# Designs tried in a protein design chat: VH-VL binders against p73163. Part 1

All scores and structures are predictions.

Target 1, 246 residues: p73163
Amino acid sequence: MTVDIKTTLVTIPNQNLQIAGYLAEPVAVGQYPVVIVIQEIFGVNSHIRDVTERVAKEGYVAIAPAIYQRQAPGFEEGYTPEGIEAGRKLKDQTSSAEILSDLEATIAYAQTLPNVKPEEVGLIGFCFGGWIVYLGASLPTVKATASFYGAGIPHWAPGTAEPPITYTDKIQGTLYAFFGLEDTSIPMADTEQIEQALTKYQVNHKIFRYPGADHGFFCDQRASYNAEAAADAWQKVKQLFQTELK
Below, numbering starts at 1 at the first letter of every chain, in headers, positions and changes, except where a header shows other numbers; antibody chains aren't numbered by Kabat.
ipSAE, averaged over its two directions, is called F for ESMFold2-Fast, E for ESMFold2 and O for OpenDDE. V2 adds 0.75 times the mean of E and O to 0.25 times the DockQ between the complexes of E and O.
Where letters were taken out, [cut] stands.

## First folded at step 6 (VH-VL)

Design g5
Fold by OpenDDE, look of step 7:
Structure g5 (fold): chain C 246 residues (1-246), chain A 123 residues (1-123), chain B 110 residues (1-110)
Amino acid sequence: as target 1 above (246 residues)
Amino acid sequence: QVQLVQSGAEVKKPGSSVKVSCKASGGTFSSYTISWVRQAPGQGLEWMGGIIPIFGTANYAQKFQGRVTITADKSTSTAYMELSSLRSEDTAVYYCARDKYDIWSGYSGMDVWGQGTTVTVSS
Amino acid sequence: QSVLTQPPSASGTPGQRVTISCSGSSSNIGSDTVNWYQQLPGTAPKLLIYDNNQRPSGVPDRFSGSKSGTSASLAISGLQSEDEADYYCAAWDDSLSGPVFGGGIKLTVL
């Protein structure tokens, strides 16, 4: 069962930075867990907004912050070669510290909303956002994380920062990771390394690997969409958030 | 082991259209960029456009916009390039090439090329 | 006419070291990695160097690439007769939203 929602554009304060955000909320009066929805390299585009709304319809307050606010305010691209290249370059201009700061600011903002349960915070992210939420899972406020095809988690970070896997020992919540087995950007070895790290540090986790699914399999707005894998993953996400946040 | 095999030579009249195919075998197709590059006789390489099958969208060099259409069929691992309103200056060898690209490392060069398709435009 | 500029020709004797230049701008070589292609007569181009200085499998270490600012260079040491070919530099151009090639250089082995 889904609930009626409303959407609004918001401004998330982070010191001198004003981060644009897309907020989706249940219309019914109540207290809801909050889920931060993290974009791909394409900005808060129609897909990310759609996911934000879908999360809200499940009975959550969902908010998608503009991760590229510093680099390119208002950045939004489609799934074109141009958009990919632009988004990739912006990704390389980010920093782990700034990303974490923005996540914290977003969480803090959400916690001020009258209909939010401030102690119930979840993350969901896709592609670059999958990388981000794995990193973000190390935040003490985060109780549940859904990471979709987050590449580079074991090996990559912008600048001189350590990759997100380095902070696995700090994860206190539950983490679900979703991978397509046809995804050439995420070798099987990387997924195994992630799983090993999560196991090593006794993080409550599940790794879902979908045969036949490619990178971006959850996005129904591009050719890599895999309806079966996406549907299953969505059920897992709902289960995760239901268990950990409600 | 990955190979790109293109369709055969074409002889076309001015004003007509040509559609060249490029079939990939022996490896991954959809996660790469398939580019089309042509080379007129005695001239250099000219990029026309490309498509990322996993996304399904193409980009084009400005010179060819409105006249070229690039598509990909993931089910058959085949990319297509259609060029319309042909003129004598379009006489060239047309290549498809696979570019190893991902969002983390970017373009890593066109590492696999088709054998080329000769298109001759003459009245 | 080409976005990237290369000399039209170069030559060397067997065993010699030759250097091929490629000049671009801030929108391409200045902001993106450079690739090099070798094209033997009557054949399709072959990737020779990628990411400024990386060699694909099978490419001899006689070939090396470098980049500085808005320029790139391909060096061939121990020149061999089979190295006689056309060489193209390439890079993504931000303003054109696609890869661009140099005009190509014909390398003759004397």
Scores: ipSAE 0.470, ipTM 0.794, lowest interface PAE 1.5, mean pLDDT 95
Fold by ESMFold2, look of step 7:
Structure g5 (fold): chain C 246 residues (1-246), chain A 123 residues (1-123), chain B 110 residues (1-110)
Amino acid sequence: as target 1 above (246 residues)
Amino acid sequence: QVQLVQSGAEVKKPGSSVKVSCKASGGTFSSYTISWVRQAPGQGLEWMGGIIPIFGTANYAQKFQGRVTITADKSTSTAYMELSSLRSEDTAVYYCARDKYDIWSGYSGMDVWGQGTTVTVSS
Amino acid sequence: QSVLTQPPSASGTPGQRVTISCSGSSSNIGSDTVNWYQQLPGTAPKLLIYDNNQRPSGVPDRFSGSKSGTSASLAISGLQSEDEADYYCAAWDDSLSGPVFGGGIKLTVL
């Protein structure tokens, strides 16, 4: 069953940076695990806010930080050619070190909230956010990670940084990765490299591959939505978080 | 490997229309756009427009806006380009080409080209 | 008029290194990747370089690409008579929401 939630716009401090955040939390008194929800290339838009709320309705404190706070404060775009171009360019301007620092700051902020259980941190992210949460799974406080269609995990990073696959040996929590088989941004070989790395370093993991699903299959606000794949993936996310974030 | 096969050469009068087909075989049609590029005799390459599946619509170069219509039939893996109000300057070879634009990588160019369709516009 | 500017011709002798330039703007080369096409006489164009400097399978390593600012370059080392062709640069243009081509350059191997 889902629960009643409230939402708040918050500010997440990280040194001299004030990161905008979208917070969704159960109304009922209690202590809940925290889940950090990571945007696609489009900022914390209506889709990411909806996912943040869906996570909170399952009994979590959910928070979505603005990954582009340094490059473009307040950036939010839809699914137009102009939005894709703007978002893709901001992705290329990010820094892996700054992303990890901002994830740590978000975790620290969430842990100051009175309704958050200590040491109960999960991650979920989509597209660029799938890339980010794979990288973020290397943080020792992260117990559960759901990475959706994260492109470039084996071979891409902004600037000269190493790609997230090179951090696989540091992952201590459980990681579920979700891919569409029709997703040309993520060749089958990439998903196999990820699976091999997770197996090599003995990470608790599952890889879900969806026939007929394309990049962005979880987003019900655009043409790539695949209702069957999205429903199955959501059930797997709920199971992951219920098992690992107690 | 993917192959693009275009319809045959056409001779047209000024003021008429032409519709060129481009059929894909092998590989997947739905994950790529089909662009149309023309080349007049002795001239360079000129992008006319294309269907970009991720955007759900056809895009057209400004020069051809209002005269060109680009469509596709996914069930037959066939794209079409129709150019109306033909002029002698429209005499050219018309190519279809597979290119890719996606959210992650952006534009990655035209890696497969059709054989070309010669359209001659003369009185 | 092409959106990207190339010189109309270039020449070299076998074994020489030739560099072909392409000039654009902040709305295309300055913010997007560059592709290069080779067109042999009487044939359809062929993708030669993509993503600024990547070679498709089957393209010899004597072809290389680079970009800086709003300009791009194609270099051909160890020039061969078979390299005589037209060469086009291309890039996505953000303001036009589509690809644009250079005017092409005819390379003559003497």
Scores: ipSAE 0.465, ipTM 0.703, lowest interface PAE 1.6, mean pLDDT 90

## First folded at step 10 (VH-VL)

Design k3
Fold by ESMFold2, fold request of step 13:
Structure k3 (fold): chain C 246 residues (1-246), chain A 123 residues (1-123), chain B 110 residues (1-110)
Amino acid sequence: as target 1 above (246 residues)
Amino acid sequence: QVQLVQSGAEVKKPGSSVKVSCKASGGTFSSYYINWVRQAPGQGLEWMGGIIPIFGTANYAQKFQGRVTITADKSTSTAYMELSSLRSEDTAVYYCARDKYDFWSGYSGMDVWGQGTTVTVSS
Amino acid sequence: QSVLTQPPSASGTPGQRVTISCSGSSSNIGSDTVNWYQQLPGTAPKLLIYDNNQRPSGVPDRFSGSKSGTSASLAISGLQSEDEADYYCAAWDDSLSGVVFGGGIKLTVL
């Protein structure tokens, strides 16, 4: 059963930066785990707001921070080639250190809310957000991570940083990774390298590979949507959060 | 290596439309920027627009907005360009071309070109 | 009315070094990588340089690219008769939201 929610536009302080955030939370009185929802390359757009609301309807306080706050405040795009190139350029201007700092600030902000359990933090993210939440899983407060089609986890980072796979030994929570088998931006070898790293460092994990699904298969607003894979992946996300976030 | 094979030459009357196909083989297609570029006789290269098939929405050069429609069919690895309301100045060779990198790595340059499709518009 | 400006022609003799220029703006060359195409008569264009100065496999080292500010150049060392072709610079343009080409330069090998 889903629950009634309310939504709010908030600001998340991080030192001299004020990060725009989309907050969705149950209306009913209580204390709920927090789930941070991480954008693709397009900003916190309608898809990400929808996912944030869907998470909240499952009984969580869900918050989507604007990852591009430093580069382009208010950035939001759809799925045109123009929007894709603009968002891709902003992705390349990010910094792993700044991303981790902004995730920590988002967690800290959520912990000021009276309806949030301070020790129950989950992450979910898509594409670039899948990359980000893999990196963010290295934060000791994170108990559950759902990483969707994160490109470049084994071999890419902005600037001169190490790619997120090098942080695998710091992951203490449970990580589920979701990939489409038709996704050529994430070769099978990359998904195998991720699985090997998670196994090597004894991270509790599952890897889901979907035949017939391509990059972006969870987004029902573009051509790559795969309803069967998206529905199965959503069930796995709900199980993950229900198991790991008390 | 990826190869792009285009549909054959066409002769068209003014006011009609033409739809050119571009089939990819031997490599990946759906996450790459697929461009359409034309070249009128004795003239330079002119970008018309492009699409990244996994997203399904095209963009267009201003000159062609409203007359060109670019689509893709991921199941057949084929992109299409349709140009309507043809006039004699649309006589050109039409190329499809795939960018070297996929959308994640960004625009870099078109490293795979189709053989070109000659479209002649005459009465 | 190409967005990127190239001289219409250039010439050289076998063995010479030739430099081909391309001028743009902050919305294209100034903010985005430059690529170069060679087009031999009767053929489709071929990518010659990408990411400002990188060569695809099979392009000899005597072709080199560079970029400074809003301008780019292609240098050809050891000019050969087979280098007689049209050369185009190109870049993504942020303000036009698409690819822009230079007008092309016809290189004649004398």
Scores: ipSAE 0.642, ipTM 0.859, lowest interface PAE 1.8, mean pLDDT 93
Fold by ESMFold2, look of step 11:
Structure k3 (fold): chain C 246 residues (1-246), chain A 123 residues (1-123), chain B 110 residues (1-110)
Amino acid sequence: as target 1 above (246 residues)
Amino acid sequence: QVQLVQSGAEVKKPGSSVKVSCKASGGTFSSYYINWVRQAPGQGLEWMGGIIPIFGTANYAQKFQGRVTITADKSTSTAYMELSSLRSEDTAVYYCARDKYDFWSGYSGMDVWGQGTTVTVSS
Amino acid sequence: QSVLTQPPSASGTPGQRVTISCSGSSSNIGSDTVNWYQQLPGTAPKLLIYDNNQRPSGVPDRFSGSKSGTSASLAISGLQSEDEADYYCAAWDDSLSGVVFGGGIKLTVL
């Protein structure tokens, strides 16, 4: 049911910027929807590369752009306190406008690939990436979005930008959001605000809340991994992409 | 309101080890920097190390590298600090302290402190 | 020989203004926010200032913090006898990958 894949390091042009990207794609000849995989605060590390490969094995062209290309080319960290602090500082130095521009550039790059179906764009992202893909869901080309434990969606943005929740009225695709009930970085009230906004603007959506799961429950490389929640969430991601990316 | 309650005072022999517990109540601590800070009699504050429980990896001040082990149990909201090869100069009050901000917001300052655990190292 | 440098003591009289200094480097105060602690005898430290100049709830506005370059200051206006305590500055240090403290300043209210 999974397919053979190949992986490639690519360069995604955005005007004068050359964004490093990790590309995973089915080996078999065909045309596949594209899914953009968005990093946590740690760069495109081994976890994000593994997720990119998992998505590709389900029959998609998957690409993970380096969100920190402007601040720290080649940045990649694990889960030590010093790595967390370094990644958090880079997150705070990003720009919402530049993130949206880099997502558009990534979509445009993917559309130059002969094995990519035009107009079949999905997003998946984790932690900071969950925040980013919620914002990115506002792009009109995005049909499906899987946002995992995105902190700060109702209240935070870098610099003077508006938080992603204020873009909810622009979301035209389907959005699934995934939260752990033990995740203190995302209060229950925040998840309720997100759900209320999605309902108010009539966005097709589902919110999944996992008892016993904490922030980062999908990552099998650290203490917060929750195998039961991760497995259920993955099934929901597969259903989302199969339904919405034709 | 979050509170940190530490284990009781200990008297230890040189060369032994001590393990101090720090239990959070009134909220979880799993996404916060949990620090260990000590203070010898008449001396200043000295950072020993810290952990963010959801990631499970600690970091340590270079002075204590190899002698200190910091762990956390998310299910009981308890952090632990174990110091080995004790010497008389390890006599101090040992504090656990939670940073005001979680990992997402960053390091800002330790707003919740345990009551302290006095460890006396003598023969 | 703490990583952050503070004078060992300061003094003032009730009603006066006192400024407490903290000097660091580009790897700590220059790159990260400064926080300040008050410690009364026999008690745990208490957070007095975070994010360079923010007061936790319950800290009087006569306490103020500032940062310039690699140095930080804590100012206490309208000094009161209850302000007699030890004061510590702290910051994250990127080079040491951890928290650093000043040596502490004993403030005496005469």
Scores: ipSAE 0.606, ipTM 0.843, lowest interface PAE 1.9, mean pLDDT 93
Fold by ESMFold2, fold request of step 13:
Structure k3 (fold): chain C 246 residues (1-246), chain A 123 residues (1-123), chain B 110 residues (1-110)
Amino acid sequence: as target 1 above (246 residues)
Amino acid sequence: QVQLVQSGAEVKKPGSSVKVSCKASGGTFSSYYINWVRQAPGQGLEWMGGIIPIFGTANYAQKFQGRVTITADKSTSTAYMELSSLRSEDTAVYYCARDKYDFWSGYSGMDVWGQGTTVTVSS
Amino acid sequence: QSVLTQPPSASGTPGQRVTISCSGSSSNIGSDTVNWYQQLPGTAPKLLIYDNNQRPSGVPDRFSGSKSGTSASLAISGLQSEDEADYYCAAWDDSLSGVVFGGGIKLTVL
């Protein structure tokens, strides 16, 4: 059963940067694990806010930081070609070091909240966010990671940074990765490289591949939505967080 | 190898509409920017709009806003362009073209072109 | 008029090097990559250059592209009679949120 939640706009300090955040939390008094929800290329838009609320309704404190705070404060787009191109350009302007720093700042902020169990940290992210949470799983405080259709994990990083797959040996928590079999932006070979790396470094993991699902299959606000794959993936996310976040 | 095959030539009367189809083969369709470009006789290339099928929302050149509708059907790997309120100056060859890169890598140039569909608007 | 500016024509003799220009603005060529198309009479355009200076497979290395600021150039060395065609430059334009073309250059091989 889901729980009642409240939502708040917050500011997450990171040195001189004030990161906008969307916070969703159970209204009932208690202490809850925290889940960081990471945007696609579009900023913290209505889809990401909806996912943040869905996570909170399962009994977590959920927070979505604005990954583009450094490049474009307040950036939020829908799924038009011009929104896609604008978001893609911002993705290319990011830095892996800045992303990790902002994730650490978000975790630290959440750990100061009185209703958060400070040792119980999870990540979930989509598209670019799937890429980001794979990288973020390397942070030692992260116990559970759900990475959805993260393109470029084996081969791509902004600037001259190493791609996230090179951080696999640092992953201490459990990682679930979700891919659509029709997703041409993520070749089967990429998903196999990810699986091989996770196995090689003895990371507790599962890889879910969905027949008939394309990139963005979890988002019910655009053409690629696949209700069957999204429902199954959501069940796996709930099981992951329930098992790994106490 | 990716191939785009368009529907056949059409003769239309002013005030009517036309819907041109563009079917992709080779399984590299839904994450790519699919463009529509027209060329009137003796004239240059004119971009009309485009769509990335997995997102399902199109954009349009200002000149065609309100008269053109671009859609995609992922299940048949087919894009469509419908132009309404046809005028004699809409007589042109209409091309669909796929960008070389998918949305993740960004726009770079149209490397696969359909054969073109001639639309003639005459009384 | 076309957003990207090209001269209307150019000419050369076999064996010569010909350079074809394309002028834009900071919202297109200045911030995005340039691509070039060759169009023979009665045919669909063919991608000749992408990412400013890259050739698709099957395009001879005597075709080259370059970009400086808001301007781009297509160079054809060792000109051949089969190079007689129309040539278009194109780029994404951030302010128009779409693709823009040049007006085309008719290349005549004498």
Scores: ipSAE 0.643, ipTM 0.861, lowest interface PAE 1.7, mean pLDDT 93

